# Ledger of designs, part 36: VH-VL binders against p56860

Target 1, 255 residues: p56860
Amino acid sequence: MMTAEVRTPEQGGGPLTTEPRAPRSAPGHADASAPAFGPETDPRDIIRWALAAHPDLLMPSAFNLNGVVLLDLAAQAGYRGEVVFVDTGYHFPETLATRDRLESRYPELTFVTLNAGASPDDGQTPPDLYASDPDACCAARKVDPLQRYLKEQGPSALLNARSRDQASTRADIPFVEEGGARRRVNPLAHWTREQLEAYAAEHDLPVNPLYFDGFLSIGCWPCTRAVKPGEDARAGRWAGKGKTECGLWQGENKL
Key: E = the ipSAE of ESMFold2; O = the ipSAE of OpenDDE; V2 = 0.75 times the mean of E and O plus 0.25 times the DockQ between their complexes.

## First folded at step 14 (VH-VL; framework fv_barzolvolimab)

Design c46 (at its last look DockQ between E and O 0.01; V2 from the best seeds 0.00; counts 0 for: pae E 3.9 > 2, placed apart)
Fold by ESMFold2, look of step 14:
Structure c46 (fold): chain C 255 residues (1-255), chain A 119 residues (1-119), chain B 107 residues (1-107)
Amino acid sequence: as target 1 above (255 residues)
Amino acid sequence: QVQLVQSGAEVKKPGASVKLSCKASGYTFTNYYINWVRQAPGKGLEWIARINPYSGNTYYNEKFQGRATLTADKSTSTAYMQLSSLRSEDTAVYFCARHGKSGWDLDYWGQGTTVTVSS
Amino acid sequence: DIVMTQSPSSLSASVGDRVTITCKASQGISSYVAWYQQKPGKAPKALIYYASKLQSGVPDRFTGSGSGTDFTLTISSLQPEDFADYFCQQYYSYPLTFGGGTKVEIK
């Protein structure tokens, strides 16, 4: 449901600003420009805009705090599409349980698990690849399955849960990113961890219990630790490996 | 190519049960929910239920709650629906269908299985 | 349950005609509407999802439009293969529900 633009005022002292006007589309290639969103814009308004502009929108998730909050906001905003999760074979059991709780809570959403049945012993990668070459491990078990699915589905945009507060490498994330194979929409770009926690508590959201043990950014168990007080939320990812971002957001593999 | 192949026609007496199958090919079975929809002769379409083949999670139309049971076998890429306590009003063609790009749109359908319930 | 009221229930048309079929939802459903074509003795075939997006391989003479409660399927120039039944479906909430159907017959 798109909120219509405020109509230009006319003479005669009309009603208070409740008279919407339908937006006009461009005659050539349809490319709905994002409104001027600001730090206090309700994420649900951003999601409603994204759905109107990109009816094939889909939502990748690893079911961290950001992802759980986004999922609830999206359901409220009328999203009824896919929530796409990649099973690397290295997820914590708590992450898989969180996925199951979310599926039960949001039957109106479609939960897709890519690379289903993955396990450390499935032969997709050498047993110690996560330690010896975490980039290659991530490419094989996470990036490649997701990229194949996205190529097959061909969405014109993704709905992502990234926020600026997560890490220094994310400090400049806009609400809408161009470039790469498709547009990326970040409705939570300006939300803080405190806002996310408050929202999750207010709505009794099923949050990964490892979050309460200091796991503020949860990935695969070999590459994830609890963060220390004062660290960025993602400091526990690839600790001691010199890596700060997943390949999904970097270089030629950027979503 | 995505394909859903359903089991053959069934003739049943009132009070019996039927178990229908839907074998998927051409895609990753666990990535997509399977829905069941029926169509009585000369009538419209009626949604019965759906299953997530990965998790086994199900959701039923209240009308069929307690009579329909959905299962899925990941190893054979086959979804099943059992319908119990059959009545003449259950005479219909039963379709399985896969969810589509925007969620619960149904992009690929099986050929249908005719179930006839008669004395 | 969301009721999808589809009209007309039937129509007669000639090859080349423009055909319009409507569905009205009993509540706002955003654009979560799909359209299906069904020929006698066959399974439904997906035409449109999310109110206006064409399924792969569907000719562009099929157009979907609408949002909120009022939805339309248009066939801009009817072809011999288009004589069939057509159904809308909402997928905003459970249970998934279908319109009553529109039979498009040759005149």
Scores: ipSAE 0.395, ipTM 0.739, lowest interface PAE 3.9, mean pLDDT 84
Fold by OpenDDE, look of step 14:
Structure c46 (fold): chain C 255 residues (1-255), chain A 119 residues (1-119), chain B 107 residues (1-107)
Amino acid sequence: as target 1 above (255 residues)
Amino acid sequence: QVQLVQSGAEVKKPGASVKLSCKASGYTFTNYYINWVRQAPGKGLEWIARINPYSGNTYYNEKFQGRATLTADKSTSTAYMQLSSLRSEDTAVYFCARHGKSGWDLDYWGQGTTVTVSS
Amino acid sequence: DIVMTQSPSSLSASVGDRVTITCKASQGISSYVAWYQQKPGKAPKALIYYASKLQSGVPDRFTGSGSGTDFTLTISSLQPEDFADYFCQQYYSYPLTFGGGTKVEIK
């Protein structure tokens, strides 16, 4: 009765030292210092740089003259991202139609309308808030929706249509703004209104028809009027309310 | 040169379906919307629908909603329109047309396809 | 739907004549009007867009004018090749709609 000693093979399974996966080096923020752009720099070159440095670039737009021109230039420069629009419920029908025409003109772009179908009676704000507290109205219907979306998407940069010629408050806008939640690129910073108009005419861009009726800056219909000859282009925005900006570019809610 | 070439004439019975094609050339197919318009004999032009060939997004005239279906094949640069539940009133020349970049004008048109619906 | 009322439905003219075709929109449509020429058995040809802009390759004898509700196509001097059907289109809003057409015939 030979008791076969079953030699249990000591499987010396040495602890697989899971070498700590070297922290994926955060993709080196290529300190891609913005090139020295100048007034004669083609906006398309600025956009190409921005696309190379920021492949996740997004374009907020309200489809004013600047926005329409920027959109065309961006498309030419190879932009294929989102065009982000906020429907406040107070836009002119002409503005919404301009959006739709642009969407048709640039099928290769993705138009995103936040709060699509918003209306004055949708319960987002009191019906008279635009009159009693324009800042609160803009915060609720314009700024907050856009901020929420941008937070969710987390773009490293924005492509903006702002120019120095839009208002006195924008006289010092650079091509590239640093700081804040993300970089802001302003390819049209040095383009004049005349240049924008000429470009739009030359390229048959679908500019909002209200522009030609003196609405040089177009927002919500309760807070927008035509400007008089010689008046600042933004004087028609929140006229008499002591407000000059919607809050997108200032304060804690800066984009 | 921009060209839209449509499929040949069709003869169908009432209740049948027809699928027409429109092959685009001479431009980037996905950069322009395609529209479908018809013209009944001795009648005016009637817009049916449009398609974004890039996204496949469509918009229909309510008159044709549920009966017309637009599609696009990017690989062949071809737009299609299917019209179902054909009636004698659907007898017409059907055109595809490209949206102009300046708006929703129609800058280039196909040669048309005659569809005859008869018992 | 926006209705485009085109007039006249037909007209007779001679070579060299000035021809005028009108379209009236049922509402204000800014300048979102196009004009087309169509010959029998052929595809429509675009002539005018944005009420007054001439399509590439179209002779300058064709002129579009108007804004709001009233639009006009003018042929300053009718040529033999201009005998055709003409129609307007609005593209202010969907659905796109067309005028009833105008047949320009030889007198």
Scores: ipSAE 0.756, ipTM 0.886, lowest interface PAE 0.9, mean pLDDT 92
ESMFold2 (binder alone), look of step 14: mean pLDDT 93; pTM 0.944

Design c47 (at its last look DockQ between E and O 0.28; V2 from the best seeds 0.65)
Fold by ESMFold2, look of step 14:
Structure c47 (fold): chain C 255 residues (1-255), chain A 119 residues (1-119), chain B 107 residues (1-107)
Amino acid sequence: as target 1 above (255 residues)
Amino acid sequence: QVQLVQSGAEVKKPGASVKLSCKASGYTFTNYYINWVRQAPGKGLEWIARINPYSGNTYYNEKFKGRATLTADKSTSTAYMQLSSLRSEDTAVYFCARHGHSGWDLDYWGQGTTVTVSS
Amino acid sequence: DIVMTQSPSSLSASVGDRVTITCKASQGISSYVAWYQQKPGKAPKALIYYASSLQSGVPDRFTGSGSGTDFTLTISSLQPEDFADYFCQQYYSYPLTFGGGTKVEIK
């Protein structure tokens, strides 16, 4: 039995006034500065820092290799928050099955699937928009649902699975990106694909089975192919369309 | 405006079952887990279980496993808890609550349903 | 199961007083503690999540602190609407568990 004391105003540290307090203008711990992280920093230490600085942190994921590895590291680091997946209506069945396996394996995490019930025939976009205008397709079926959710939730930071080894367009991703509506944290920024594969194998992680058929970066089935030997991991995404990134992850967010 | 509206009070005899409902509005029902928590008269709070309304995935407190069953109906935005083999110790107010900002903190609660188990 | 030992079980205080309520976890739970206020016949109202983060609309007189095993809710200047029961809750590990509660009564 612990004994607690009723404290008088003179024994407390905070102001003991009847005056209204000014509302805070910033969410969470947005003012906390990041430690100096380096290539040898354990991603779990980065995640622990992000949690302490941003209790409302959430983790978007498409459950690619990077995302599955990050999810396991986050659970080990004590993450209990949301893992947010957008159903575009065009996911491979294998991707949806991977999501379900991850939810069963990590009951301590909160799994959120946005745009529930999405299908190619749901009328959200014209039937061939993924081919004729993939940017508009991604905007309507992926970016817009996620942005609406992020506005509703207002997180001060996101936990992202990007690494510099994924594509040339990601070669200079920092551990922590400042600016915009929220901070973005990339704990795996300096991990190589070999490190990710080794980790996933060591921990028997439920990796999307298409990965083992050469689909090194998996998105919607109309915009995803297996990569050829020697290509970068994202070469199979939007092949022949001049697009290499989803608009959500380029530091500019469309509302 | 987020709201969880629960079904009305229940009086049951020992050995019976009860099925409680929790109707959600003001948010996307399938985006949030629903937790069930009870409070016996003059007592503290006790977590029972939770469900993901999107997937139907559940997790139960071992104390209630085998007696509590959670379901969700996406079309009516309603979560349900059935509790079987009722005993006098199950007399309590039963709450549903939504998961919150950092995981399993519970940010919005229903008004509660009183279940009385008496012979 | 993680036991949350809350103290005191009750206290009497006057408007303007500083009130301190503690919860001790039976193991390390990082900062995964929430605090709730509950008035008679009502559902709990969320005050604090992640040990020290205020819920929307909660006055600054409510302060949460602690990490690991020892957690504190402080009301810096008690107001008439603050007379209620208070509960801590851990959400680090299943099953989710609550402290036994603290009744804050008017003196």
Scores: ipSAE 0.743, ipTM 0.879, lowest interface PAE 1.3, mean pLDDT 86
Fold by OpenDDE, look of step 14:
Structure c47 (fold): chain C 255 residues (1-255), chain A 119 residues (1-119), chain B 107 residues (1-107)
Amino acid sequence: as target 1 above (255 residues)
Amino acid sequence: QVQLVQSGAEVKKPGASVKLSCKASGYTFTNYYINWVRQAPGKGLEWIARINPYSGNTYYNEKFKGRATLTADKSTSTAYMQLSSLRSEDTAVYFCARHGHSGWDLDYWGQGTTVTVSS
Amino acid sequence: DIVMTQSPSSLSASVGDRVTITCKASQGISSYVAWYQQKPGKAPKALIYYASSLQSGVPDRFTGSGSGTDFTLTISSLQPEDFADYFCQQYYSYPLTFGGGTKVEIK
């Protein structure tokens, strides 16, 4: 009775070394110093400069008033890149609807929604983490997904909708921010709320309807309320929590 | 590795419809638009339409409006193109292709599906 | 629709030759041009995006240049594997449009 030794074939499944995709060497466009932009500079000219200097430019957006205005201006300026939105699972239906309206209006822009299908019950975080630890909630639901995507895509610059008039903490934002992982371009740095509103009205832009109900800064529904007349536009964000920013623009997780 | 795998060859009669599939892998399906492009024998490339797999938002070449329909199934990471009222001129290799992240360049392509329309 | 006029339609070259293919857009399209290589019975392969940016894994003998209306693909030293069809594409506006193609054949 010769016991045939069944030689188990050694599945030498060598680890598929996913060779890290060599960072797309951005063509060495010389770090051309940003031009001297001024308050009277057309944002479209800033965007054109940014596109020329940074062909891999990406546009994060939460589709607030500033974001909607920037989208229109960017499209006019010849931007044909991505608009990157993070679905936290806690957005207002009106925010998601605004995204959809914008996508329909601007077929020339590529709308990317990170965390597609996110919900309070999707297991990413405890459903009530926003109440106990809003920093951890924002980190997990907003900042980390965006950072991962930006790391994967490796853009040399971001086109941001920030303006000085949005908050006291943004009073000194320049048109071009240097340092960090990439350059940040703020074409709307000097636009006032009044200018943004006027532009949006003049061009019939699809502004989030909650804006007209006093939601001057819109984030996740658990952490956003309408502001009263005379309040800071961001007073409705994380009200009573001592938090003023989501973490995208500060600290080690700065975009 | 990013891959787009298309369905097999199709032979159809004039007036019929065809539905092609394009299965994506190696990336987050909903983060990139899918395009459909065709190439008639010995001819150049012709763009048909694009779809955002997340929203289902589509944009069509006017030439194919009303005849081409793009859909996407997020659960299977598969894009579809249906072309109706087929004509002999629709005989071509049909490709699905992904948008690049920096624009509407097409960075990854399916292997193509041959569609033959004959009486 | 934006028309991409590609030239020449065909050319014969030898290994080691410099090859140049041009595309002219019917209007200004900034740098929103891509180039593709296609071998017989295969799908197009992306070579260049944004007129001059090299796709990952593409040899540096391929160079794209141009802006506005005039665009060029150059192969600095033709290799045996480079005998193929080449296409330009614009993506400034929908519909996406392609050049007529250039067949690079062995001399």
Scores: ipSAE 0.806, ipTM 0.896, lowest interface PAE 0.6, mean pLDDT 92
ESMFold2 (binder alone), look of step 14: mean pLDDT 92; pTM 0.940

Design c48 (at its last look DockQ between E and O 0.21; V2 from the best seeds 0.00; counts 0 for: placed apart)
Fold by OpenDDE, look of step 14:
Structure c48 (fold): chain C 255 residues (1-255), chain A 119 residues (1-119), chain B 107 residues (1-107)
Amino acid sequence: as target 1 above (255 residues)
Amino acid sequence: QVQLVQSGAEVKKPGASVKLSCKASGYTFTNYYINWVRQAPGKGLEWIARINPYSGNTYYNEKFKGRATLTADKSTSTAYMQLSSLRSEDTAVYFCARHGKSGWDLDYWGQGTTVTVSS
Amino acid sequence: DIVMTQSPSSLSASVGDRVTITCKASQGISSYVAWYQQKPGKAPKALIYWASSLQSGVPDRFTGSGSGTDFTLTISSLQPEDFADYFCQQYYSYPLTFGGGTKVEIK
């Protein structure tokens, strides 16, 4: 009775470490170092540079004065991409109307409204979250939707309307911000409020009418008030809540 | 997966109107513009118009202005094009197409609808 | 309107051949160009956007190049499934306009 020793074949199949295929680096648009821009540089030239370096450039906007001016300048400079707006459900009717006017004025631009039709009662957040936790409210209704969309679209850069004159917290905004998920270009970095107002008037731009009522920075209606003469332009944002930014430009969730 | 499904073939008399539909699926309907493009038999592509499905904002080729009307129904994710005062020259395959993610490239197309205008 | 002059209108080629199609814009349009493939009785299929970016799922034998006024679509090695019509499109300004098309036929 010869006990045939069943030689268990050594399954030496080492795990094929499928090295995670390095994400195909987006064709290296040559990280062309940003030119030395200055306060005298025409914003349109900055935008032209940005478009050449980043053809997939996107423009988030809330259609404040800066945003409206940037939009016009971008169109002139040859921008033909998306204007990305987040409907939080808490926007002023005047803001939505301003969007609509801009869309009509600039058919060469594609206006994208994220969360279109959002409302306080849409179940996305508790109706009073803006009062109890403004950070959570902005995260859920503004930052997260935009971040998701940008992740899906994967632009190599953003065209932003921020300027140094908007708030003390923005005093050092450069023309080009490096780092993070993508490059950020700020063509209006050195434009003053007076310059923006003059430009808007000269070109008959559809500025949000609330601006002329003292709403120098406009967000959601529960978290926005008019400012008094001499106040910071953003003093009317989240007044009394110890919050100065929505979270788009700070921290780990910066755009 | 993104899909655009168009309505069936139409046969019309000169002077009549036709209304075509384009049902979108697989994406957020209101986040992308819808275009209409036609192709006459053996000819090239001709852009007609585009619509923002959310706002209803439209822009038309001047050639079709006053004769083409674009609409969109958000509840059904369906875009429509009505073309009036039909002529024999309007005989073509009509396509709906979505704007791409970063421009006005047309990344997804409907299968097309044949419109025949004959006496 | 921006005119896209596409050439040639037709060409005959064999499997494995390198094929080049050109479009010339009537004015400078930067990189606002797309390319499409269309088979008989079918809708156009997007191939290229931003003059040189390959659409998802499109084989790498398709390449787009050019900026300003002159644009090219190249098929490095023609496959049996590549016999079709090809169109360029500009989207620099409205109205959107297309090239006249190129028919790629089997030799």
Scores: ipSAE 0.426, ipTM 0.785, lowest interface PAE 1.4, mean pLDDT 91
Fold by ESMFold2, look of step 14:
Structure c48 (fold): chain C 255 residues (1-255), chain A 119 residues (1-119), chain B 107 residues (1-107)
Amino acid sequence: as target 1 above (255 residues)
Amino acid sequence: QVQLVQSGAEVKKPGASVKLSCKASGYTFTNYYINWVRQAPGKGLEWIARINPYSGNTYYNEKFKGRATLTADKSTSTAYMQLSSLRSEDTAVYFCARHGKSGWDLDYWGQGTTVTVSS
Amino acid sequence: DIVMTQSPSSLSASVGDRVTITCKASQGISSYVAWYQQKPGKAPKALIYWASSLQSGVPDRFTGSGSGTDFTLTISSLQPEDFADYFCQQYYSYPLTFGGGTKVEIK
């Protein structure tokens, strides 16, 4: 494991503890074909399989609760690759601070920020496009930078943090999605919000503090509000605008 | 075409400092960590440290902690390493290299800068 | 620090020979191994990552194998341009460490 901050005899100690990545006791048949995964499968086993099958595996993240939990599980499973974040210029300060804390905590990971230096007034999009045409705003500030990077990098698989419990639009996501430009792996597909929160608390993860203020799905500040009790987790995203998913999760180029 | 072009050879006295540069082109500089690795004459490779040019976040080999300092200048796409309190054992070729597809595999290397420490 | 013990330190071979170079890690490192070729006065060139994944543009006569502690680089049919030093590198944990190198000399 690439974390000098992890205290073990062979690692010389550090300020944090984590489980070392255990060697597999025998060579697995970790080929391109996915094993039969079930709702009780440890996400770390799914990640270890994905790494063995796809050494160029890439993890996009917006550092929401799911993303932070996935990042920790991936680090434990031995992931050393890229964690790719798109700076839209509209992220909450809390989201950017969470990114910085994660980079400090996980020196074994490679953190990539796309569209570096983005701001609301950077001339990348017309003013207030997020209100008048949120699809066009997302396309220019989030989707296009990420898709350009993915085309350049050409990973054979992505490690995604989606779970079925996030929204009704996600109720059917599998552990492994075939088709599209690349394989997509959803190790948390069957985890509930309650499981994610319990894991984050147990491991003292640096989560976005807005989650403790009723923000169940956090995106750009102009398109995000706290949800009311009983609402879908994504009801605070693009409220009143008829949009329920970001373009990253839709169409032929979806993550 | 990805290129890492390093500064020219340096001759230094013991106790001095040296600051080496590594200019990146052909890719987005802030998307890749830069590692520094050295090779003493007739010897193997020794990893020194790495930096995220976007954030400035660094991680040092304990053997160089306190002597090596990594910085990056986004405006010129250039990474720097300063090595202080030079000794004859620091005579080596110093390379910069960027991170690869599975993390800390190093996929592109600079041509190297020779540093000679002598009286 | 993880010690990468590379052998042999040197070898001589003829064009067309199969060449095998080994690295042994001082602890289990899964498949976190890269291999490099280095010619005199030049920087290392990446050949293999993740123990067995071939870098872009590297001829398929280069093969990496192994997991855990024992790793092998094989050149299936040695060519004159393959005269070089070869190094393994682990990236399981910091500090990144390299094998001592193998000089491959064409007879």
Scores: ipSAE 0.776, ipTM 0.904, lowest interface PAE 1.1, mean pLDDT 85
ESMFold2 (binder alone), look of step 14: mean pLDDT 93; pTM 0.937

